Miniprotein binders against q6w4x9r395to579. Designs and how they scored, part 216

Target 1, 185 residues: q6w4x9r395to579
Amino acid sequence: GHCSLEGGSFVTTFDARPYRFHGTCTYILLQSPQLPEDGALMAVYDKSGVSHSETSLVAVVYLSRQDKIVISQDEVVTNNGEAKWLPYKTRNITVFRQTSTHLQMATSFGLELVVQLRPIFQAYVTVGPQFRGQTRGLCGNFNGDTTDDFTTSMGIAEGTASLFVDSWRAGNCPAALERETDPCS
Key: E = the ipSAE of ESMFold2; O = the ipSAE of OpenDDE; V2 = 0.75 times the mean of E and O plus 0.25 times the DockQ between their complexes.

## First folded at step 18 (miniprotein)

Design eh24 (at its last look DockQ between E and O 0.93; V2 from the best seeds 0.74)
Fold by ESMFold2, look of step 18:
Structure eh24 (fold): chain B 185 residues (1-185), chain A 82 residues (1-82)
Amino acid sequence: as target 1 above (185 residues)
Amino acid sequence: STTRLRIEFRDISEEQAKKVEEIIRFEAEKSGVDVEFEYHDGRLTVEARGSPYAIEWFLYIIRLRLWWEMEGVEIYVIKVES
């Protein structure tokens, strides 16, 4: 299964459902019991500078009880707050420079992340078939049905991306409706 | 169907407790979980009530956020009752 986070705050789910959102927050991108140590992949979005309301991906985070790996648009990779030289390896995760503009996080548990650093910070998530029907977050539920990919953290299928995305916030951030009516955001 | 969850944090300062409460209140409101707090002698106790699904997600997301946002704070799950 493939999920992408591309320029202009576009997301394509594991079931190939495209959507766009604008928000300044950290979001749960992928959570699954297939990720060890209560792991989750998170996406950090911030103002892009293109317009007042547009946001873009600025970091991807793999977080578990053992690891806090941050890959940020400033090209720094950290684990638990400490900058790491590439290639960087833990017991089950390797982060390395795939090309001059791309980093890859490969894992032994069926998750692969490729991050394009330039010209636009983008991320591409690949999961093995064992994840089918067992994912939650911005990448959808990977059940082969696009009509319920907007399932919230409470298990409710929504028809709009904004309510769906807001439910996956991992930070004390305003809801999309509050942001869109605020002249300063 | 209502699940009751009791968790506690041990050996934390009043300042740490305030930050933990801020995170927990936000996630409780988002998840439809009712929470009550008590801080005493470096121990923060949280009583939470909600549906089984809401409590499962609530516990997961507060653990994840505390790991992401704070250092030296450990959750102890004391009781889960339906």
Scores: ipSAE 0.667, ipTM 0.856, lowest interface PAE 1.2, mean pLDDT 88
Fold by OpenDDE base, look of step 18:
Structure eh24 (fold): chain B 185 residues (1-185), chain A 82 residues (1-82)
Amino acid sequence: as target 1 above (185 residues)
Amino acid sequence: STTRLRIEFRDISEEQAKKVEEIIRFEAEKSGVDVEFEYHDGRLTVEARGSPYAIEWFLYIIRLRLWWEMEGVEIYVIKVES
């Protein structure tokens, strides 16, 4: 499964459902029992301009009982708040520079993350087939059905992205907005 | 059915407790979980009530958020009753 966070506010789920939102919060991208130690992949969005529609991805976070790895738009990788030099390796996670503009987080448990640093901070999540039907979050449920991708944290299928996205907030943040934006923003 | 969850935070300051409460209240509201708080002498006790699914998610998400937002704060699950 491939999930992408592009253009500052666009998401494509594992099931290839595209949607957009504008929020300034931390959101759960991927939660799954296949992630060890209660792991979750999260996305941090912040304001990138004056208007509410000017939001962008500013960091990706992998959080578990063992690790708190942050990849920020400033090309800083931290674990538990401590800056780490690349390549950085933990027990089952490795973060390294893939290209001049891309970082990669590789894992031993079937999760891969590629982060494009420039010109737009974007993220690409790949999960193995063992994750099929066992994922939750903004990246959807990876079951081959796009119609139920907007399932909330409470297991309720929503028709709009707004309520869906809000359910996956990992912070005390305002509700997300669904507005038309420039796909290049 | 209704599940009751009791969790505790130990050696927590009043200021920390307030922050924890804010996090928990937010997630409780989202999850449709009723919560009650008691802080006494460095211990914050939280009792939560909701559906089994709601409580399960509630516990997960508050753990996650506490890991992320409250460094050093440890949660203790005292009792779960269904």
Scores: ipSAE 0.693, ipTM 0.874, lowest interface PAE 0.8, mean pLDDT 94
ESMFold2 (binder alone), look of step 18: mean pLDDT 89; pTM 0.887

Design eh25 (at its last fold request DockQ between E and O 0.88; V2 from the best seeds 0.84)
Fold by ESMFold2, fold request of step 20:
Structure eh25 (fold): chain B 185 residues (1-185), chain A 82 residues (1-82)
Amino acid sequence: as target 1 above (185 residues)
Amino acid sequence: STTRLRIEFRDISEEQAKKVEEIIRFEAEKSGVDVEFEYHDGRLTVEAEGSPYAIEWFLYIVRLRLWWEMEGVEIYVIKVES
């Protein structure tokens, strides 16, 4: 399954449902029991223009009990706050420079992340078939049905992206009702 | 049905406890979980009550946010009752 974060504010889910949102926050992109040590993939968004409501992707984070790997738009990779030279390898995770503009995080548990650093910071998430029907977050539930891809953290299917996105906040951040709503919502 | 959860944090300062409370209040509000706090002698105790699903997500997201946002804070699950 494939999930993408493109153009700074666009997301395409594992079930190929596209949407756009804006918000200054960290969000749960992917959570699954297939990720070891209660792991999650998170996406960090911040302001990208003169408007208070315009935001774009600035970092992708893999977080578990053991690891806090941050890949940021400044092209620095850290684990638990310490900058790492690439290639960087743990037991289950390898981060390396794929090309002059792309970094890759490969794992032994079926998660792969490719980050485009330039010209715009973008991320591409690939998960193995063992993840089918077992994902939660901004990348959707990977169940083959686009009608429920906007399922909130409380398990409620929404018709608009804004309530769905707000439910996946991982930070004390204002909700969409306190800021400009996504054009698709 | 209703699940009751008791968790605690040990050997934390008043400053750390305030930060933990901020995270927990926010996630409790999002999840529809009722929470009560007591801080005494470096121990913060949290009593939480909500649906089984809400409590499961609440505990997961609180732990994840603590890993992301704080250092030196360990969560202990003391009791879970339905």
Scores: ipSAE 0.797, ipTM 0.905, lowest interface PAE 0.7, mean pLDDT 89
Fold by OpenDDE base, fold request of step 20:
Parts: structure tokens; C-alpha cells; sequence
Structure eh25 (fold): chain B 185 residues (1-185), chain A 82 residues (1-82)
């Protein structure tokens, strides 16, 4: 499954459903029992301008009971809050520079993350087949059915992205604005 | 079915307790979980009630957010009843 966060406000789920939202919060991007130690991948959005529609991805965060990894445009920060030189390696996670503009987080448990640093901060999440039907968050549920991708944190399938996105907020933030559009448009 | 959860925070300041309450209330509202708080002498006690699914997620997300936003604050699960 491939999930993408592009253009500052566009998301394509694992099931290839595209949508757009404008929010300034931290969101659960991927949560799954397949992630060890209660792991979750989160996306941090912030204002990139003065209008409500000017929002952008500013960081990707992987959290578990054992790991805290923050990938931003400027640095990679770990558990102790210190920036780390790359490559950074833990027990089952490696963060390294893939290209001059891309970082990669590789794992032993079937999660891959590629982060484009420039010109736009974007993220690409890949999960193995073992994650099928066992994912939740902004990247959807990876069950091959696009019609239920907007399943909230409470397991309710929504018809639009608004309540879906808001349900995955991992911070005390205002509601997001959404418009279901093709990220490539 | 309804699940009742009691969690505690120990050696927590009033300021920290207020922040924890803000996090918990936010997540409780999203999850349809009813919560009650009691702070006394450095201990914050939270009673939560909701569906089994809601309580499970509630506990997970609260733990996650506390780890992310309030390092050093430890959560203790005291009771889970269904």
C-alpha cells in the first residue's frame, strides 16, 4: 500500500483515494497493530500563509513506546530531542538520506517512509501486504475498498473527508477544511 | 456494552493536571467517552466510560499524546471493567 501527502494539503490513501484538507494540527497518519510497541505515524501540519487554505506538511513523526523520530525540513530529532546525524539507526528503524532532497525511514516491520524535503515537504508511506485491512488514520484502511477509506477513529465510515480527518487529530486543534479533489489536479 | 476505565496521574502539578485534562477532554469528546476528573494533592484521577472500542482507542491516543506532548507524566491504569 502506498499513501502520499503532497502539495501541502493533498492526501492519497493506501487504497488510492485522493482527498484534500486544510488543517493545522497533528494527525494520525498510520496506526496499526502491525507497528511494534504501539507505534503510530503522525503528520504535522501548520500554516504556510495567512489564509485558512494556506497549510502545509511540516513534519512527519513516528512514535512508539520505544521510539520518537521527528522528520522535518531542517532536522531529524529523536527521543532526547537532539538532532541526529544521518544515517540514524535504532533496533528496527533506519533513517538515512536517500538523495539530496529525500530522506528515507526504513524499518524491519514493513513500513517505509520517504520524505521529500524540497522544494515542497512531502511524504510517501509504503506498507507491506501484512498491513492489509489493519491500518487506520489519514492513509485509510488499506482493504481495497475506496468507499470506506474515510473511516473515523471510532470506526464510522464517513462520506466526506471532513469528519474523517478531524477524527484523527492528535492535538487540541480546530477542525480542518476539506474538499475531495484529485491531488494531481 | 459499557467499559469503565480509571486512570491516575501521580506526582503531577496543578498546571500539569490542567494540561492533561485538556488533552483527555478533547479525546474523550471525539471518542464519545464520558470523563470525570478529580485532582487532589498531586494526584489526578480520571474516570472514563464508553464502549469497549471507544475506551480502547481513548486510552491508546491519550497515552500517545502524553508521550508526545507531556514527557515525564506517567499514566497508571487502575481499573478496567466491562
Amino acid sequence: as target 1 above (185 residues)
Amino acid sequence: STTRLRIEFRDISEEQAKKVEEIIRFEAEKSGVDVEFEYHDGRLTVEAEGSPYAIEWFLYIVRLRLWWEMEGVEIYVIKVES
Scores: ipSAE 0.859, ipTM 0.943, lowest interface PAE 0.5, mean pLDDT 94
ESMFold2, look of step 18: ipSAE 0.735; ipTM 0.881
ESMFold2 (binder alone), look of step 18: mean pLDDT 89; pTM 0.888
OpenDDE base, look of step 18: ipSAE 0.776; ipTM 0.905
ESMFold2, look of step 19: ipSAE 0.701; ipTM 0.868
ESMFold2 (binder alone), look of step 19: mean pLDDT 88; pTM 0.883
OpenDDE base, look of step 19: ipSAE 0.683; ipTM 0.867
ESMFold2, fold request of step 20: ipSAE 0.761, 0.779; ipTM 0.891, 0.895
ESMFold2 (binder alone), fold request of step 20: mean pLDDT 89, 89, 89; pTM 0.893, 0.892, 0.891
OpenDDE base, fold request of step 20: ipSAE 0.819, 0.852; ipTM 0.923, 0.940

Design eh26 (at its last look DockQ between E and O 0.89; V2 from the best seeds 0.71)
Fold by ESMFold2, look of step 18:
Order: C-alpha cells, then sequence, then structure tokens
Structure eh26 (fold): chain B 185 residues (1-185), chain A 82 residues (1-82)
C-alpha cells in the first residue's frame, strides 16, 4: 500500500483517497500493530510563509518506545535531539541517503519511507500487505473502502477532511484550516 | 461497558506534573475519557474512565505524546477492576 504527502498540503491515502488540509501541528500519519514497540509515523506541518492559512509538510517522525527519528530538510535526529550522519542504523531500521535530494528509511517490519528534501519537501510511505486493514491515521485504514477513509481516532467515519484530520493531532494545537471549509479559499 | 484506569507518575516535579496534566486533559477531552487528577509530593495520580475503545486510544496517544514531548517521565498504569 502507498500513501503520499505532496505539494506541501496534499495527501493521498493507502486507498487512493486524495485530500488536502492546512494546520500547524504534528499529526499521526500511520499507526499500526505491525509497527514494533508501539510505533507511529508522524507528520509535522507548519506555516509555509505564503499566508497564515497555508501550511506545508516540514518533517516526518518515526517514534516508538525505542526510536525517535526526525527527518527534516537539513537533519536526521535521534534520541536526545542529536543530529546523526547517514547511514543511520538500528537492528530494524536503516536511514540512508539515496541521492542528493532523497533520503530513505528502510525497515524489517514492512514500512518504507522515502523523503524528497528538494525542491519541495515530500514524503512517500509504502507498507507491505500485512498492514491491510490494520492502519490508522492520516494515511487512512487501508481496507479498500474509500467511504470510511476519513475515520477519526475514535473510529467515526466523517464526511469532511477537517474533522478527520483534527482527530489525529498529536499536540495541543488549534484545529486545522481546510480550504474546502473556507468560503474565500 | 466502562473501563477504569489508575495512571501514576512518581518522582516528578510540579512543573512536569503540570505539563503531563495538560497533555492528559487535552487527550481525554478528544477521546471522551473522564479524568480526575491528584498531585501530592512528587506523585501525580490520574483516575480515567471511558469505553474500552476510547481508553485504548487515549492511553496510546498519551504515551506517544510523553515520548515525543517530555524527558524523564515514566507512566505506570493499572486497570482497576470492579
Amino acid sequence: as target 1 above (185 residues)
Amino acid sequence: STTRLRIEFRDISEEQAKKVEEIIRFEAEKSGVDVEFEYHDGRLTVEARGSPYAIEWFLYIVRLRLWWEMEGVEIYVTKVES
């Protein structure tokens, strides 16, 4: 399954449902029992500098009981916030530079992350078939049914992206701004 | 059905307890989990009540946020049977 974060604010779920949102927060992108040690992939969004209503992806974070890997344009950071030289390895995870513009996080548990650093910070998430029906977060539930792609953290299917996205906040932050919900967008 | 948890933090400062309370209160509201706090002499105790599904997510996201946002804070959880 494939989930993408492109163009700063666009998301395509594992079930190929596209949407966009704006919000200054950290969000749960992918959580699954297939990720060891209670792991999650998170996405960090911040103002893009165009207007107060526009935000873009600025970092992707893999976090578990054992790992804290932050990938942003200039830095990979692990436990204690220390920058690391690539390649960076644990037993289950390797982060390495594919090209001058792309980093890859490869894992033994069926998750692959590719991050484009330039010209636009973008992320591409690939999960193996063992994740089917077992994901939660902004990437959706990977169940083949787009009618419930906007399932909240409480298991409620919503008709709009904004309530769905807000439910996946991982921080005390204000509700996301969605262009579809702003008459002036 | 309703699940009850007792959540404890030991040997934490008042400043750490305040931050933990802010996280827990926010996530409890989002999850529909009822919480009550008591802080005394380095111990923060939280009584949490909610549906099994809400409690599962609440506990998961609280732990994840503690890992992300804080250092040196350990969470101890006991399911309170009735």
Scores: ipSAE 0.737, ipTM 0.873, lowest interface PAE 0.9, mean pLDDT 86
Fold by OpenDDE base, look of step 18:
Structure eh26 (fold): chain B 185 residues (1-185), chain A 82 residues (1-82)
Amino acid sequence: as target 1 above (185 residues)
Amino acid sequence: STTRLRIEFRDISEEQAKKVEEIIRFEAEKSGVDVEFEYHDGRLTVEARGSPYAIEWFLYIVRLRLWWEMEGVEIYVTKVES
């Protein structure tokens, strides 16, 4: 399964459902029992302009009971708040520079993350087949059905991205908005 | 069915307790979980009630957020099915 966070506010789920939202919060991208130590992949969005529709991805976070790895738009990788030099390796996670503009987080448990640092901070999530039907979050449920990708954290299928996205907030933040904006924003 | 969850925070300051409460209240509302709080002498006790599914998610997200947002805070959990 491939999930992408592109253009500042666009998401394509594992099931290839595209949607967009504007929010300034931390959201769960991927939660699954296949992730060890209660792991979750999260996305941090912040304001990139003056309007509410000017939001962008500013960091990706992998959080578990053992690791707190942050990859930020400033090309800073931290674990538990401590800056790390690349390549950085934990027990089952390795973060390294893939290209001059891309970082990669490789894992031993079937999760791969590629982060484009510039010109736009974007993220690409890949999960193995063992994750099929066992994922939750903004990346959807990876079951081959796009119609139920907007399933909330409480297991309710929503018709709008806003309510879906809001359910996956990992912080106390305002509600997400849906509005047509410049795809480059 | 309804599950009752008791969460305890020990050696927690009043300021920390307030932050924890804010986090928990937010997640409780999202999850449809009823919560009650009691803080006394460095101990915060949270009683949560909801469906089994709601409680499980509630506990997960609370643990996750506390781990992320509040370093050094440990939680103790007791679940009671009813």
Scores: ipSAE 0.575, ipTM 0.823, lowest interface PAE 0.9, mean pLDDT 92
ESMFold2 (binder alone), look of step 18: mean pLDDT 84; pTM 0.835

Design eh27 (at its last look DockQ between E and O 0.85; V2 from the best seeds 0.00; counts 0 for: pae E 3.6 > 1.5)
Fold by ESMFold2, look of step 18:
Structure eh27 (fold): chain B 185 residues (1-185), chain A 82 residues (1-82)
Amino acid sequence: as target 1 above (185 residues)
Amino acid sequence: STTRLRIEFRDISEEQAKKVEEIIRFEAEKSGVDVEFEYHDGRLTVEARGSPYAIEWFLYFVRLRLWWEMEGVEIYVIKVES
C-alpha cells in the first residue's frame, strides 16, 4: 500500500483517495498495531509563504515507546534532540541517503518512508500487505474502500477532509481560526 | 456503555500539572470524553468517562503527547472499568 504527501498539502491515501487540507499542526499520518511499541508516523505542517491559507509539510516523525526520529528538510534528529549523521541505524530502523535530495527510512516491520527534501518537502509511505485493514490516520484505513477513508479518531466517517484531518491532530493547535474552505472557485 | 479511566501523575509541580491539564482538556474535548481533575501535593489524579472507543483514543493521544511534549512526566493508569 502507498500513501503520499505532496506539494500543495495534497494527500493520497493507501486506497488511492486524494484530498487536500489546510492546517498548521502535527497529525497522525499512520498508526497501526503492526507498528511496534505503539508506534505512529506523524506529519508536521506549517504555513507556507505562497498564500495566506496554504500550508506545507515540514517534517515527518516516527514515534514509539522506543524511538523518536524526526526528519525535516536538512536534519535527522532522535531522542533528546541529537542530530545524526547518516546512515543511522537502530535494531529495527535504518535511515539513509537515497540520493542527494531523498532520504529513506527502512524498517523490519514493513514500513518504508521516502522523504524528498528538495525542491519541496514531500513524503511517500509504503506499507506491506500485513497492514491491510490495520491502519488509521491521514493515510486512511487501507481496506480497499475509499468511502470510509475519512474516518475520524472518533470512528465517524466524514464527508469533508477538514473534519477528518482535525480529528487526527496530535497537538494543541487552532482549528477555529481556519475558516472551512469553500470548495467553490 | 461507559468506560471509566483513572490516571495519575506523581511528583509533579503545579506548573507541570497545569500543562498536563491543558493537554488532557484538549484531548478530552476532541474525543468527547468527560474529565475531572484533582491536584494535591504533587499528585494529579484524572477521572475520565466516555465510550470505550473514545477512551481508547483519548488515552492514546494523551500518552503520545506526553512522549512528544513533556519529558520526565510519567503517567500511571490506575483503573479501567466498564
Scores: ipSAE 0.296, ipTM 0.679, lowest interface PAE 3.6, mean pLDDT 82
Fold by OpenDDE base, look of step 18:
Structure eh27 (fold): chain B 185 residues (1-185), chain A 82 residues (1-82)
Amino acid sequence: as target 1 above (185 residues)
Amino acid sequence: STTRLRIEFRDISEEQAKKVEEIIRFEAEKSGVDVEFEYHDGRLTVEARGSPYAIEWFLYFVRLRLWWEMEGVEIYVIKVES
């Protein structure tokens, strides 16, 4: 399954459903029992302009009981708040420079993350087939059905992205908005 | 059915407890869980009530938020009753 966070506010789920939202919060992209130690992949969005529609991805975070790995738009990688040199390796996770503009987080448990640093901070999530039907979050449920991708954390299917996205908030933040935006923003 | 969850925070300051309460209240509201708090002598006790599914996700999000926002604060699950 492939999930993408592109253009600042666009998401394509594992089931290839595209949607957009504007929020300034941390959201769960991927939660699954297949992730060890209660692991979850999260996305941090912040304001990128003066309007509410000017939001962008600013960091990706992998959080577990053992690790808190943050990849920020400033090309800083931290674990538990401490800056790390690349390549950085933990027990199951390796973060390294893939290209001049891309970082990669590789894992031993079927999760891969590619982060494009420039010109737009974007993220690409890949999960193995063992994750089928067992994923939650903004990336959807990876069951081959796009119609139920907007299932909230409480198991409720929403018709709008904003309510769906809000259910996956990992912090106190304003409600997400669903508005037309420049796909390049 | 209704599940009751009791969690505790130990060696926590009053200021920390207030922050924890804010986090928990937010997650409780989001998940449809009822919560009650008691702080005494460095211990914060939280009683949560809701459906089994709600409690599960409530606890999950609370753990994540605490890990993210409250470094050093440990959560203790005391009991879960269904």
Scores: ipSAE 0.167, ipTM 0.589, lowest interface PAE 2.2, mean pLDDT 91
ESMFold2 (binder alone), look of step 18: mean pLDDT 88; pTM 0.878

Design eh3 (at its last look DockQ between E and O 0.82; V2 from the best seeds 0.00; counts 0 for: pae E 8.7 > 1.5)
Fold by OpenDDE base, look of step 18:
Structure eh3 (fold): chain B 185 residues (1-185), chain A 82 residues (1-82)
Amino acid sequence: as target 1 above (185 residues)
Amino acid sequence: STTRLRIEFRDISEEQAKKVEEIIRFAAEKSGVDVEFEYHDGRLTVEARGSPYAIEWFLYIVRLRLWWEMEGVEIYVIKVES
């Protein structure tokens, strides 16, 4: 399954459902029992301009009981708040520079993350087939059905992206908005 | 079915307790569980009630938020009763 966070506010789920939102919060992208140690992949969005529609991805976070790995738009990789030199390797996770503009987080448990640093901070999540039907979050449930991708954290299927996205907030933040915005914003 | 969860936070200040409570309330709202709080002398006790699924999500969210926002604050699961 491939999930992408592009253009600042666009998401394509594992089931290839595209949607957009504007929010300034940390959201759960991927939660799954297939991730060890209660692992979860999260996305941090912040304001990139004056308007509410000017939001962008600013960091990706992998959080587990053992690790808190943050990849920020400033090309800083931290684990548990401590800056790490690349390549950085933990027990099951390796973060390294893939290209001059891309970082990659490779894992031993079927999760791969590619982060494009420039010109737009974007993220690409890949999970193995073992994750099928066992994922939750903004990336959807990876079951081949796009119609139920907007399943909330409470297991309720929503018709709008905003309510869906809000359900996956990891913090107290303003409600997400669905507004048509320049995809380059 | 209904699951009851008791969790504790120990050696926390009143200010920290308030922050934790905010996290708990957030998690409770997102998961659909009912929660009650008691803070006494550095210990915050939380009782949560909900479906097994709700409780699972509740605890998960709490752990995530704590890890992210409150470094050093430990959560203790005292009792889970289904």
Scores: ipSAE 0.281, ipTM 0.679, lowest interface PAE 1.7, mean pLDDT 91
Fold by ESMFold2, look of step 18:
Structure eh3 (fold): chain B 185 residues (1-185), chain A 82 residues (1-82)
Amino acid sequence: as target 1 above (185 residues)
Amino acid sequence: STTRLRIEFRDISEEQAKKVEEIIRFAAEKSGVDVEFEYHDGRLTVEARGSPYAIEWFLYIVRLRLWWEMEGVEIYVIKVES
């Protein structure tokens, strides 16, 4: 399964449902019992222009009981607050430069993250088949059905992206704008 | 079925307790659990009630928010009854 976070706050879920949202917050991108040690992948968005509707991805965070790996738009990779030289390895995670413009985080538990650093900070998430039907967050539930990909943190399927995205906030931040309901975004 | 959860936060200031309460209320709202608070003498006690699924999600959100937003505050799970 593939989930993408692209410029202008565009998201495509594991079930290929596209949507757009606007917000300046940290969001749960992917959580699953398949991630060890209560692991979660999170996305950090911040303002990117002069309009209140202009937000973009600024960091991706992998968080577990053992690790807090941050990959930021400033090209710095940290774990638990300490900057790391690449390639960087833990027991089950390897972060390395895939190309001059892309970083890759590979894991032993079926999660792969590719981060495009330039020209625009973007992220691409790939999960193995063991994750089918067992994901939660902005990337959807990976069950092959787009009608319930907007399932909130309370397990309620919503018809709008804004309610769905707001439910996955992981911090004190403003609610997302109504523009996230635009079907063409 | 209904799960009852009791958790405590120990040796926290009134200012810290206020921030923890905000986190707990947020988690309760997102997970669909009912919560009650008591702060006394540096100890914040929270009673939470909900389905087993809701309680698990509640604790996950609380731990995530504390990890991200507050250093040095530890959660103690005292009792879980289903």
Scores: ipSAE 0.012, ipTM 0.369, lowest interface PAE 8.7, mean pLDDT 79
ESMFold2 (binder alone), look of step 18: mean pLDDT 87; pTM 0.865

Design eh4 (at its last look DockQ between E and O 0.88; V2 from the best seeds 0.74)
Fold by ESMFold2, look of step 18:
Structure eh4 (fold): chain B 185 residues (1-185), chain A 82 residues (1-82)
Amino acid sequence: as target 1 above (185 residues)
Amino acid sequence: STTRLRIEFRDISEEQAKKVEEIIRFEAEKSGVDVEFEYHDGRLTVEARGSPWAIEWFLYIVRLRLWWEMEGVEIYVIKVES
């Protein structure tokens, strides 16, 4: 399964449903029981454009009971907030420079993350087939059906991206319902 | 049905307790979970009530946010009763 976070705050889910949103918050991108130690992948968005409502991806975070890995435009930071020299390796996770503009996080548990640092900060999430039907967050539920990809954290299937995205906030942030558009509806 | 959750934070300062309460209030409101707090002698106790689904998500996201936003704070689940 493939999920992408691209310029202009565009998201394409594991079931290939595209949408766009604008918000300044940290969001749950992917949560699954397949991730060890209650792990989750999070996406951080911040204001980026000339418009006050324009936002873009500024960091991707892998977080679990054991790991705190922050990948931003200029650095990789771990549990104690220190920048790490690459490659960075734990027993289950390796972060390395794929190219001069791309970083990769490879794992033993079926998650792969590729981050484009330049010219625009973008992220590409790949999960193995064991994740099918067992994901939740901004990347959707990976069940092969795009009609329920906008399922909120409370298990409610929405027809628009706005309530769906706001339900996956992982921070004390205001709702951004008035600024978001679902490109599929 | 309704699930009741009791969680506890031990050996935390008043400042830490205020930050934990801010996180918990936000997640409780978002999840439709009712919460009550008591802080005494470095112990913050939280009583939470909501649907089984809401409580499961609430506990998960609170724990995740504590890992992300705070240091030196551990959550203890004392009781989960439906």
Scores: ipSAE 0.713, ipTM 0.868, lowest interface PAE 1.0, mean pLDDT 85
Fold by OpenDDE base, look of step 18:
Structure eh4 (fold): chain B 185 residues (1-185), chain A 82 residues (1-82)
Amino acid sequence: as target 1 above (185 residues)
Amino acid sequence: STTRLRIEFRDISEEQAKKVEEIIRFEAEKSGVDVEFEYHDGRLTVEARGSPWAIEWFLYIVRLRLWWEMEGVEIYVIKVES
């Protein structure tokens, strides 16, 4: 399964459903029992301009009982708040520079993350087949059905992205908006 | 059916407790969980009630957010009753 966060506010789920939103919060991208130690992949969005439609991805976070790995748009990788040199390796996670503009987080449990640093901070999530039907969050449920990708944290299927996205907030933040924006922003 | 959850935070300051309460109240509202708080002498006790699914998610998301936002704060699950 491949999930992408592109253009600042666009998401394509594991089931290849595209949508967009504008929010300034931390959101759960991927939660699954296949992630060890209650792990979750999260995305941090912030304002990139003055309007509500000017939002962008500013960091990706992998959080578990053992790790708190942050990859920020400033090309800073931290674990538990401490800056780490690349390549950085934990028990089952490795963060390294893939290219001059891309970082990669590789894991031993079937999760891969590629982060494009420039010109736009974007993220690409890949999960193994063992994750099929067992994922939750903004990346969807990876069951081959796009019609139920907007399932909330409470198991309710939503018709619009706003309520779906809001259900996956991992912070006390305002509701997300769904507005037309430049695909490049 | 209704599930009751009791969790505790120990060795927590009043200021920390307030922050924890804010997180919990937010997530409780989102999850349709009723919560009650009691803080006394460095211990914050939270009573939560909701559907089994709501309580399960509530506990998960609270743990996750505490890991993310409240470093060093330990959560103790004291009792779960269905």
Scores: ipSAE 0.680, ipTM 0.868, lowest interface PAE 0.7, mean pLDDT 94
ESMFold2 (binder alone), look of step 18: mean pLDDT 89; pTM 0.888

